# VHH binders against Uncharacterized protein AF_1353, part 34

Target 1, 325 residues: Uncharacterized protein AF_1353, of Archaeoglobus fulgidus (o28918)
Amino acid sequence: AEEKWKMKVIWHVDTSGEPFMDLSPDGELAAAVDWNNAKIYLVKPDGESVVFDIQGQDAVKPVVSGVALKDGVAYVLGSYEDFVGIRKYSWNGEVGEERHGWAGSVSDNILRSPSGNHLCYLITIDAGKQELYCDGVKMTLGGDYYFLNSVSDSGVVVISSGDGTHVFKEGNEVLSFNTSNVVAYKDRVLVNEEDFLRVYDLSGNLVGEKEGYTFSLTTLLRWTLLPTERYIFRYEPLEDTHVITWDIKQVETLPGFPQFANDHFVVTSKNGVLHCYSLKDFHEVFSVEMPEDDGLIKLSDDGRVMLVSGENGGYWLYVSSENNF
Key: E = the ipSAE of ESMFold2; O = the ipSAE of OpenDDE; V2 = 0.75 times the mean of E and O plus 0.25 times the DockQ between their complexes.

## First folded at step 21 (VHH; framework vhh_gefurulimab)

Design Zd (from Yb with Y31T G54S K57T H109R; at its last look DockQ between E and O 0.17; V2 from the best seeds 0.00; counts 0 for: pae E 11.3 > 2, placed apart)
Fold by OpenDDE, look of step 21:
Parts: sequence; structure tokens; C-alpha cells
Structure Zd (fold): chain B 325 residues (1-325), chain A 123 residues (1-123)
Amino acid sequence: as target 1 above (325 residues)
Amino acid sequence: EVQLVESGGGLVKPGGSLRLSCAASGFTFSTYTAAWFRQAPGKEREFVSVIRYSGYTTYADSVKGRFTISRDNAKNSLYLQMNSLRAEDTAVYYCAAGPRYWLSLKESRYDYWGQGTLVTVSS
């Protein structure tokens, strides 16, 4: 018999503003930011939660630009009263702060690798100057138009602009492309070049390509691409999800839009229902009705914990009924 | 110099569709917050939709489910797909860009504006 489980809402909070959230790969900790109220919630799978005020003693409400979980700590990237940088929160409270730039600087974005073993964030310090921080190491960029696209578990970092992309490994630039649509997975990069999806190794060798399989990093464009070690997930609006092998071959068609994927599961949304499929054999492991509002989704590696945001605000934490805490 | 140029406006019947475009120069949409506003005759300019550099989008209640905001990084362009158009959608539509670290439905927070493109929905 195929393994299936039921998911239940174990925690919910009403929030407003842009949803910034993260879930640890093991599902043991969720972070959800109430953007408008400058609060962060940390939530465990048993439903226990703590809340911290991101503003703290500041006279001005911060502008949060992202959150990432690493080693049980939530890194909140934002523009604060006196600086741009990071405020760190663990279950026990605020545990640190990284101050960069000045009040006029800009927080760009923050990304962690899928496993959480690498964490990077990008800050615009001044006109013409950005700083990329990866695992505590700073890189000064010549310009102020870059965006952090991707961070892989192998430490490959992709930054892009409107006209190109730079790929870094261990602080060294190893590749560049004339497109902003580049993502990294482990030691490979996936690139949308013209009308092709291409996969390169870090030496610039073409590993695979597929004509007509284009993608963009923006969520509302023609294609959304989600890479895993074994598969590439492709979606086009009004179509179902196509799961493609790593060498870019058609493998399976699943209903709906792929909200996210990991190496073990893929979640699609269709007609207000979330469907989670095993990547071993593509059987459905669970399905749940979405709250009235669609939003972002994060899933643990084992598929037993799911964090969902609403389009109009709010967060829901789902846990498998098999989880005993 | 930053410049935003809207296009795609015109006359359309109720129930019809239009796709507006906004081409940017001296500015990169992919790293900033971009929005559409509109101003109907005799009314104040109102928020329509916004897309943040993160990809987050939101819509005015009046256009939710009918309009879709998107961007093309390669073309450095912003788009507004408008479906199921209504007479009350008649307005000059403006493209706007603001700081990447900010999300706002208020026009005052947007630094750069296009000249606008007229959309007329009439039978």
C-alpha cells in the first residue's frame, strides 16, 4: 500500500503585509513575519509559538526584506532605524544583529541553500555599491543593480541584473551569462537562454538542453522552474506541472501549479487544493484544501510539516496526523 | 535618466482584454518595486497592482481575479494583463517604480512615473 497521511492545521496567525516566511528543512521550526506589525513568529510542529518585536527599541518601524532559517535561528533582513542588515532570533529571543551601511542603505534580499548550510544576503550600501554577504564573508560588488538569485547546497551563488548573471563558487566568479534567468543547484546551473533551457556544470560544459522549455524567476511569467537533484519542475500558466528528469526529459504530468519542491516531494495547487506527490513514484501522499487565499508554501524534507501563507495575509502551519510531539 | 513608457492602451468593448506594457530605461524593474495606477476622469488616481522585486504581487479589490501584473527581466518591462474589462476600468493607466525595499499602495511612495496610456472600455 502506498503511504498516505493527513495534514491538519496546528497553528494559525492573522497577519498583514508582504509574506516573508521560512521553514527549516527538517520542519522543526517555522518563521513567519508579520510585515505590517514588525513581528516575527517562530513556530514548532507541536503548535507552540513565540513572537518577537522586530522593531524593538527603534523609533521607526523596520522594513523587512526577507527571512531565512539557519541552525534554528531566523535571520531577518531589513532596513532598521540606524542600519540595514540582520536581526537574529532564536526560540529564546533575539540573539544577534549584523549592522551594515546606514539608514539610507537598502536591504535587497536573503536566501539560504535548500539544506540551510549556506546563507547569503545582499545589501545596497550606497549608489553604485552593493555588498554580498555569504556565510559571514563579505563581497563588494561593482554596481547597485544586482539581485541575489540563488544559493545552492554546494555554495554556488548566483547574482543577476537585468542584463546578465554572475555565478560564484568559493568567492570566485566561475561563470557568466547574458540572461538573468539562472539558478543553481549543487554544482550545476540552470539557464534560460533564448528559447532553450540549458544545464551547465561549473566548468561551462553543457550537460543538457531542451528547446521551448524556457523559464523566468518571476512567478507570473510563462514558465516557473524548480530544480531538484533528480528532477526539474516546469509550469506554464493554465497548464499542469511537468516533472522532467535532470537530463531534461519528460517524466510525469501532475495537476496544477508547482508551489514548491524538494528532493523528495512536489506540491502543486489546483482548484483550491494542494496536492503533494512523492518523487519516488509520484503517488499522492496528501491533499488539503487551501485557505480561502492562496499564498506561498514551504514543505519539510519529509513532507510532514507545511507552512502556508495567505494572499491577503495570515499563516497556517500544517502537520501530519502521524506526528506525535 | 530614468524613463517609463506605457503602451497598449486603446478602445475595447466590455468583457474584452488588453495588455499594457511599460518599458523602463535607466532603471531595472527586476530589482525594484513596480506598480500600476489608474486615474479615471474626474476621479483621483488609484492603486491597481504592485509587484515587488521578490515577486510578491497584490491587487486592488476591484481588479482582483481579472488583472495580472508581471514583468520581463530580459526586456526590462512591466505588464498588466487586463481581462473581463468593465466600463469602470476606463482610465489613464500609469506605470510606477519605487524603492526595492518598500511595498506601498500609495502613489507618494513611487519615485518614477510614466506618462500614462488611455484605456477606454465602451460598448
Scores: ipSAE 0.010, ipTM 0.292, lowest interface PAE 9.9, mean pLDDT 86
Fold by ESMFold2, look of step 21:
Structure Zd (fold): chain B 325 residues (1-325), chain A 123 residues (1-123)
Amino acid sequence: as target 1 above (325 residues)
Amino acid sequence: EVQLVESGGGLVKPGGSLRLSCAASGFTFSTYTAAWFRQAPGKEREFVSVIRYSGYTTYADSVKGRFTISRDNAKNSLYLQMNSLRAEDTAVYYCAAGPRYWLSLKESRYDYWGQGTLVTVSS
């Protein structure tokens, strides 16, 4: 009879504009962007925080398109006064920039792999001309407008466009598909094609499939299918979260929409409440009321630190009461 | 020169249908996210619908099931099919385009705008 964890808000800020945030997998650092005021907050799980001005001396407010944490550093992807790229912040202040393009270039999106060992970002230099940077390595893309779908811990990178999807490993294209609904987990690729969910290995072998198991990207850029080491979580509208093994067998149904998952926990939302379930036995480990009707969620690998945004602003850092000092 | 030009507005009875068009020129339309916004008299401009270059779409709750956004990249055109029109749909409708990666309900995410076309729904 294991008691539920009590999760308490240990840090909150009111912000405005589009939410961009990240939480390191170990839960030791959170990053949150106050979009309209050009600020970035870095927050520790004890509630201590610092704030930096990402506009700096620029005459024009930056347009931020994302943030990712790697090795204690927040990478803020944006369109800055004279360039597109990254401004970097650590606990002690700005620690660098990655400058590309020119004043008319725009930022697209940035992702890190689940463990944080890979980081990629995509920028548009001119109409129809983009650059993808992964772990410091540049790839030039042309002829279309690409979106960065996923980056896996084994270094699989998925980009999509109106022509379809390209899957890369170690700088080499290994697969392509005629659909944009493609994500990766380690060396496995999940594809929604021809009314099927299909799973491929990097050699292109079909290793699992299920008719009718469609998935897509939502308005807040959340995938309705979330793969983890042992399970795949798929939203079936009005039928909640289906928990599926990699041989495409359903083993559980959880209430609500799957907001976030890692290899140990899944967080679902139902009726304004976030529910966290252990992947060992699917017992509910905690629940909290959402601050707003919708938002973004990140959870640490151990489930004890959770960062929540509102759809229209605001950030809340939750910590298990056992660690809340 | 970049231009977005709306057309197809007019007077229509409640329950009727209308198709709006937006012709794009001076840029590679196929690589852009495109959207419709509207502004009723005396109100703020509000989101109606968006379509990404990839074909992914979303709609404001007030128009879901009645309006359909589409695009023809070969003709550099964006469309809005409006069915089951209501008096509350009366507004100036604006075409917008932006290179941003995510679907957005915010007008600040769009770089290019048309001048608008008036739709009036009345008896």
Scores: ipSAE 0.000, ipTM 0.203, lowest interface PAE 11.3, mean pLDDT 87
ESMFold2 (binder alone), look of step 21: mean pLDDT 83; pTM 0.852

Design Ze (from Yb with Y31T R52W H109R; at its last look DockQ between E and O 0.35; V2 from the best seeds 0.00; counts 0 for: pae O 10.1 > 2)
Fold by ESMFold2, look of step 21:
Structure Ze (fold): chain B 325 residues (1-325), chain A 123 residues (1-123)
Amino acid sequence: as target 1 above (325 residues)
Amino acid sequence: EVQLVESGGGLVKPGGSLRLSCAASGFTFSTYTAAWFRQAPGKEREFVSVIWYGGYKTYADSVKGRFTISRDNAKNSLYLQMNSLRAEDTAVYYCAAGPRYWLSLKESRYDYWGQGTLVTVSS
């Protein structure tokens, strides 16, 4: 009664350095950075690709710290020859820059919201001073070493540092916490504090909690807790994914580590295999052997386009074949 | 010249405490991920703890709850507070620094290494 999808690699490139990549939610464009060679690839689901030189005419190779896709444009956050900020690429080439700071400034990280309707990036201008840009609007931050944890579709922005976490909505701080383990989904904020998972609304009301449901940031900057519209996926230290509802009730267990989730699918990894499950009934939609021992994963909203990186270089774009239906 | 120098090792009895320090020079330490590794006699070097420049920390299972990693970027220093020491903690401890965007447990991801400091836990 159910037929597993057949996923095929339709594009691959060998690269080196830290993996930075993004896949648009509709699956129509992928971006992949060859960090050590200062190149960016843009790829379509039919396998067509273009490549651009991020360094351009600069005498110094850029230090890229992230990429995000918005409206067909790749925003490449980096430390460039004499500024920090964004170089923008569309299918037909470089289409702009956002220049800040000076040669000593440092790029931190860039995130988009799950749907792509919000895009934020964080830069360090001078010692102990950072700037957060969200949808073109600047906020100057005091302190040091902030990191952008999360950007939600409703415009909630979460940043953390050694002083804890600050939560913003529409440029205004609405909550703060003494822990760095904080992420958001829409107007809900998930916090790991005092051996509890806690869920708060933006007014600071505690709307759910469970002792022992801890989470944190791990290798390759992956969170061990992934919220979606209906479910939250949490990594259990015994190497399985616990599926919980927003009233903090466990309803399923899936094998492996939760690599990626959207409102329709979750991708887990176990024993060198990626497994994709439908959130309708938790049946396995497809599985593929990982091309390398570890890496990053992004999946389109319909589950039919998947971008995978390797830890030691390389990117693979998988697409579902039409003959699976 | 790039340099990482560990200190604070020594002989301690089981149940005791030590604090290791690592002084960094010759590079922008504050923008790097920093870690402790250790190597027991006759064993491969193994991960102990890592702290990302934003303050996120990870520990090997064998040391969780007993060891605490910290950094002081103003002093270009990395620390490891070791409590409730056991004989199995006897090793040469190494300080390492790697790329700021990788929170890695793999030693191959670290660009700079110290010479090590010996910790001996013995009755």
Scores: ipSAE 0.012, ipTM 0.360, lowest interface PAE 8.8, mean pLDDT 87
Fold by OpenDDE, look of step 21:
Structure Ze (fold): chain B 325 residues (1-325), chain A 123 residues (1-123)
Amino acid sequence: as target 1 above (325 residues)
Amino acid sequence: EVQLVESGGGLVKPGGSLRLSCAASGFTFSTYTAAWFRQAPGKEREFVSVIWYGGYKTYADSVKGRFTISRDNAKNSLYLQMNSLRAEDTAVYYCAAGPRYWLSLKESRYDYWGQGTLVTVSS
């Protein structure tokens, strides 16, 4: 008998607006931001939660641009009263602050690597000047409106603008492309060029390509390409999910739209039901009906903890019935 | 009171150009994500382009290379430069603004909307 488990809701909070959230890879900590009320919730798999006021002593409500978990700490990127930067929260409370720019500066976005071993965030200091912070190191970007697209576990950082993409490794630019549709996984780069999905190594060698498997880094399309060490998940519009090997070969078709995955599991959404499949043999390990239309989804590496946001607000934390905390 | 007012729509031949404008009042574009949507006759409203509060721009695949979104903070206005127009670009174009969210292409994520301006591309 194949291993299956049931998922149950153990925590829920009503919020409004687009979600900013993260789940640690081990599932031990979830972070959920209530944007409108300037609150952050930290939640454990046993359902215990704490809430902190992101505004703090500020007279003005902050504008949050993202949140990432690293080493049990939630990094909240935002525009605050006197600065743009990060406020840090652990289970025990606020534990730090990184202040950049000025009140007129803008926070762009924050990303962590899949394992959480790297964390980057981008800030617009002034017109034509951005600062990229990765693992505490600052890089000044000149001229263009860049966006942080991807951070890999190997420390590959991808930034893009309307003019193209730049790939950095250890602070050095190693590759560039004439497309903004670039993501990094470990030491490889996945690129949409013309009508092709292409995979490059950091030396610029083409490792593989697939015609017609294009992707775009938009809200709707960023989920259509999910790389793992062994697989690439590709969603074809109005079709089911194609799981292909890393060398871009057809392996399996799964029902629904892929919304999140890791190296061990893939999750698809179809008809209001989330389906989670093992990447070992593609058997279904659990299914859950969504209480509402889903927004963002995060899954732990072991598939036992799932954080879900609603499209219209709210957060739900699911835990497997076998989890005894 | 918050208000968005589109302008610049009209009749244009294929291959032609138009520039749409959206004037905002009651709020500041620079503190929001601003976007253009369009709705063709008998079709659902679809995403066209978005400019982040930080200035980053995103386009639908169908308009990439042809359309350019921009913002003038001093005039509190949003623009859409449309070049190389096609018949399939015929639609009512709407200006929208919403909170500083991550790459939102869904109309439900935008709080404020204009009344729209009609763009007709016909020979």
Scores: ipSAE 0.006, ipTM 0.251, lowest interface PAE 10.1, mean pLDDT 85
ESMFold2 (binder alone), look of step 21: mean pLDDT 82; pTM 0.837

Design Zf (from Yb with Y31V R52Y S108K Y112H; at its last look DockQ between E and O 0.38; V2 from the best seeds 0.00; counts 0 for: pae O 8.4 > 2, grease 25.4 > 24.2)
Fold by ESMFold2, look of step 21:
Structure Zf (fold): chain B 325 residues (1-325), chain A 123 residues (1-123)
Amino acid sequence: as target 1 above (325 residues)
Amino acid sequence: EVQLVESGGGLVKPGGSLRLSCAASGFTFSVYTAAWFRQAPGKEREFVSVIYYGGYKTYADSVKGRFTISRDNAKNSLYLQMNSLRAEDTAVYYCAAGPRYWLSLKEKHYDHWGQGTLVTVSS
């Protein structure tokens, strides 16, 4: 039974529009987008922040569709005045662009892998024509409108269209499924098909399954199933978070909805409170009152930095106090 | 001029089927979350189904297994296939678009609304 950490809000901003944010796994940089005002904040765990104008000299306000941090750089995916793609920001300002398409092209979404070692984004160039970029490598997609579901630390990339899914590794399709409910963790692929949760390896071997364990995307584009190295966290509506091992055996139940997980911690929400649990023994490491009814959560690998959004904007950066307790 | 126009409503017998369409114009429909809501006589408008532009779908429990939402982003169109219709499905059905990049079940998050199409399940 270890003592609970004290988490303190060290930075907050009021914003408006869809929340887009990221926190580097080491907790050393947070990024938060003020969607309606086309601003991006970069924030350090000591509370210092900088802000940049994403519109710049453009005559048209950009439409941001995501942000991801990689190597101290925020990649802001958007539909800009005369291109679709990425504007990049570091602490000292804009540091580059990746320009594609034309003024009518549209950004779709951007994801990084849990460790940040892989980054992918989708754009729509023209009707029926999309491009996927992963780690600087382009793949042209045709015919359907795809969504980027998942990028794993081993470089597995999952895209879905309609009720189908394609899984790539190193630029090659290795699996496909007739469901859109597919995510990956390292070289494992988790699939909700027919009334089953199924786990496949990249050779297509079924390595685990459980009838009745469904999952999907829900509000704020959150998956109701979160895989980590040791555990899978699954939400059953009205039943809290089920903690499942990779042999598909339930070993714990935690209160509330699983908002975020990494290989060391899981953050759940229940009754307006965020609860963080250690995956070593499931003791509660900290709890904080949520600033809004709902929102997005990111937590550093060591559990000591947490970025929280509201569902309608607003961001709060929490840090464990080293000098109190 | 932003418009969403529903069509395909009408009178249908219990157990029957009906397909609703929603044509979008004046904006790039393909980048929006799109949804169907309905309002029965004397009731508040309620969520029916939502689809993200990448194809992910969610349904209200009362229609799950009977209704299928779909979209054709190239045609800026949204569809609702309604099977096994019941008297309690009688309502004005509304097409909605927004939030731009998120799934939402909440009425207040949709920026664009159609005028509705009446579905009557009777006799």
Scores: ipSAE 0.022, ipTM 0.463, lowest interface PAE 7.0, mean pLDDT 87
Fold by OpenDDE, look of step 21:
Structure Zf (fold): chain B 325 residues (1-325), chain A 123 residues (1-123)
Amino acid sequence: as target 1 above (325 residues)
Amino acid sequence: EVQLVESGGGLVKPGGSLRLSCAASGFTFSVYTAAWFRQAPGKEREFVSVIYYGGYKTYADSVKGRFTISRDNAKNSLYLQMNSLRAEDTAVYYCAAGPRYWLSLKEKHYDHWGQGTLVTVSS
């Protein structure tokens, strides 16, 4: 018999504002930001939660630009009263702060690698000057138009603008492209060039391509490309999800829009229902009806914990009914 | 109260240039995703360009290489530099603002809209 489990809501909070959230790969910790109230919730799979005030002693409410979990710590990127940077929260409280720029600087975005072993964030310090921080190391960029696109488990960092993309490894630029549609997975780079999806190694060798399988990072509602070690997930408008092999061959078609994926599971959304499929054999392991239109979705590596934000606000944490607390 | 006010529209010949401006009040562009849409007579409103909260920019295929979106935080303003204008660019241009996270070209993801400014490209 195929393995299946039921998912149930064990935690919910009403929030408003931008839905910044993260879930640790092991599902042991969820972070959800209440943007309008400047609060962050940390939630465990048993439903226990703590809440911290991101504003703290500041006279001005912070503007959060993102959150990422690493090693049990939530890194909150934002514009604070006197600086732009990071405030760090663990289960036990605020545990650190990284201060950059000044009150007029801008926080861009923060990304972690899939495993959480790398974390990067981008800050606009002044006009014409951005700073990229990866694993505590700063790189100054000659411009203010870059966006952090991707961080891989191998430490490959992709930054892009409307003019192109730069790929970095260990602080060195190794590749560049004339498209902004670039993502990295481990030591490979997926690129939308013209009408082709192409995969390159870090030496610039083409390792695979497929005509007509293009993607755009700025059209998430239309297009989604999610790379894994074995598969690439692609969605096109008015179509179901195509799961293709790493060498760019079609393997399976699944219903709905791919909301998120990992190396073990893929989740699609269709008609208000989330479907999770095993990447071993593509059988459905669970499905849940969403209480509201879904926004962001994060899934643990084992598929047993799921964090969902509503399009109109709010967070829901789902856990497998088989989980023991 | 949030208000977006477009300006800079007008009549221009093909091949000409215009610069549209959008001034925001009760609202900070740097905190939101900002975009330009346009609606030609008898047609649906369509996406033109967007600048996300992080400064990332993208454009509709029809305007790539010709239009440039930019933001001035000090003036709390959004701009659209339009070069090499074509007859097909004739439309009412709207400034819009929406939540940070949505990488969307859809109207429904923008909460605030200006009244629009007319751009007419004609010989």
Scores: ipSAE 0.008, ipTM 0.319, lowest interface PAE 8.4, mean pLDDT 85
ESMFold2 (binder alone), look of step 21: mean pLDDT 84; pTM 0.862

## First folded at step 24 (VHH; framework vhh_gefurulimab)

Design Aa (from V5 with L105Q; at its last look DockQ between E and O 0.01; V2 from the best seeds 0.00; counts 0 for: pae O 14.6 > 2, placed apart)
Fold by ESMFold2, look of step 24:
Structure Aa (fold): chain B 325 residues (1-325), chain A 123 residues (1-123)
Amino acid sequence: as target 1 above (325 residues)
Amino acid sequence: EVQLVESGGGLVKPGGSLRLSCAASGFTFSHYTAAWFRQAPGKEREFVSVIYYGGYKTYADSVKGRFTISRDNAKNSLYLQMNSLRAEDTAVYYCAAGPRFWLSQKEKHYDHWGQGTLVTVSS
């Protein structure tokens, strides 16, 4: 039996409104938005933090729709007083903006790829017109109901409406589906269509499928299926987390709902407890009681820094005991 | 002032169709989760359908395949297309809006409610 890590809360703030947060893959920076008060916190794993006013000198409070960290910079997607787009914050303050649209335009979603090497965001300029920005490259979309489902480390971008999905690579649509339940990992596309889980390559070849292995986006906007390099984690309603290999064979079962996964760890939740498992051998690395009954989870690549939100406010940064001095 | 105003209710025979509308004002509608609930006489209010700010939508089992929720963010409007109506669909229908929440079927997650519009399905 291997030694379990002790995870300690080294930083906490009470906030209000919809939670938006991110944690860099190396665990060296966390970002958390106090939605109702228009503040952003940047936090280091030693507990040091800074806070900035997202509204600044605007007469109107911004409506934030997301945050993503890239290269030490927090990209805050929002609807601001006279534009829609990004305000950027580093440890020392605001470091830039990306301004689009006009005062009536609205922000939709922002995502980064698992490693952070790609960052995309979606905005609505006017009725029937959205713009997707990925790594500084703009694409105009002919609708206004799209949702950004996923961005993979190989640059695959998945955009869905309520009735269908479009998959892009390098600005070109490569696949489409008549379902919104589509996510990508690198150049593999996972689709829940009919009663099947299906995996396609970018040429449209079906490379794996299994009847009954469905997945969806939950009402909490979390996916019930999380792909990683070696494993896919799937939640069956009223069942635990099923661990599936890419040939669509189940090899393990873990307790609870799969809240977050990277290429090294999976965090599940069950009965108010977060459980983290190593993907090397599926031993439990740590467990902590959730500070709220529900919330969002982000974990660093090495598993030693975890950022947790509450459903209605609040953020907690956990660090393994060996990282606290 | 935040307002939600339903319209489109009325009397319809079983098997018929109605389209409900909800006009929103006083907030940035596109950043809100929007939903329909209904309350039949003598019953508790129950979830019907929800659509998130990004267009993802879900339905109560009793209406799946018959009702379609949609929104038009440019018009600050929410819609419910009701087809193949049944007598048990008779209710006051309410639109609701709340900030994006992690649980969409619970009334407590919705901050704003309309006054309701009556739908009566009878011969």
Scores: ipSAE 0.013, ipTM 0.434, lowest interface PAE 7.8, mean pLDDT 87
Fold by OpenDDE, look of step 24:
Structure Aa (fold): chain B 325 residues (1-325), chain A 123 residues (1-123)
Amino acid sequence: as target 1 above (325 residues)
Amino acid sequence: EVQLVESGGGLVKPGGSLRLSCAASGFTFSHYTAAWFRQAPGKEREFVSVIYYGGYKTYADSVKGRFTISRDNAKNSLYLQMNSLRAEDTAVYYCAAGPRFWLSQKEKHYDHWGQGTLVTVSS
């Protein structure tokens, strides 16, 4: 019998502004930023929540650029009154800061690996000078304006500038490409070169390629390629989600746009409905009507906890009815 | 035995200032999150300010810009500097300490409480 469960909203907050959020892979902690009010909510699956004032003692509200959960701590990347960097919040009330740059510096973006074992964020210190922080290690970048594209569980870091990409492993550059559409999964990189989807290892060996396959990293909120252990999910405009194996063979099609995927589940959106599919056999395990227009989706590894945001704010935490939290 | 003892309350005119103190014994403040709560007559106890483990501070919107929380580790004391006092600030002010975080609005997060000190703002 196929396993199915119902998802119920257990927590909701009405916010506005840029939606930044994260959910720990185990589903034990959600972080949701109220951008306009300079607050961050930490929420547990039982619906209990705590809130922190991100502005703190600052005279001005911070400009938040992202949030990531690592080891039960929420890392809020932002531009604060006197610095650019991180403010850290934990459920237990521990707080901290990683202060960089100055008031004129800019926070770029923050990404964690799927498991949360790696965390990177990018800061523009001054014009032409950026700093990439990964797991506490700083790398200074110069010349171009970079964006942080991807962080893998193996510590592969992908940054892009213009139409170029640099791939780092353990602080060393190992690969570069003449395309900005590069994403890493563990020790593999997926590259959109010309009209090809290509897979490379970290030695630069071509592992596979498929003509006619393309993808784009659009924004921090949307991507058209989601790699997982067994499958790569690709979205074709005006089509559905293509399920591709790492030998670059399409094996399935799922309805809608791929919103999120982990190694166990994929969530797609179609016609205002979120559909979650098991990656074991692609049966639908649950579906929910979207509370608002498309935002961000995060799902726990076991598929039992889901964090949903609206496009312009609002957060909903869903839990399965079978959860005993 | 853990004890929190508030002091500094009294009668003050609107626009005046008071400084509340909370002396801790039996534990070290620096190991705890410390907060101020207040309870006005006929109202529920409400959050005023908190200083987190590590020194992060936050305030209720109603007191932001007027009140300042601080901690002296050497004296094992918590303070609340209250400026520009208003009639609506009239309340019994409580010092609280506990292991946890921000919205000490949740009294359950604080394990230790003082007996409170009365602040009356009246013309």
Scores: ipSAE 0.000, ipTM 0.233, lowest interface PAE 14.6, mean pLDDT 89
ESMFold2 (binder alone), look of step 24: mean pLDDT 84; pTM 0.871

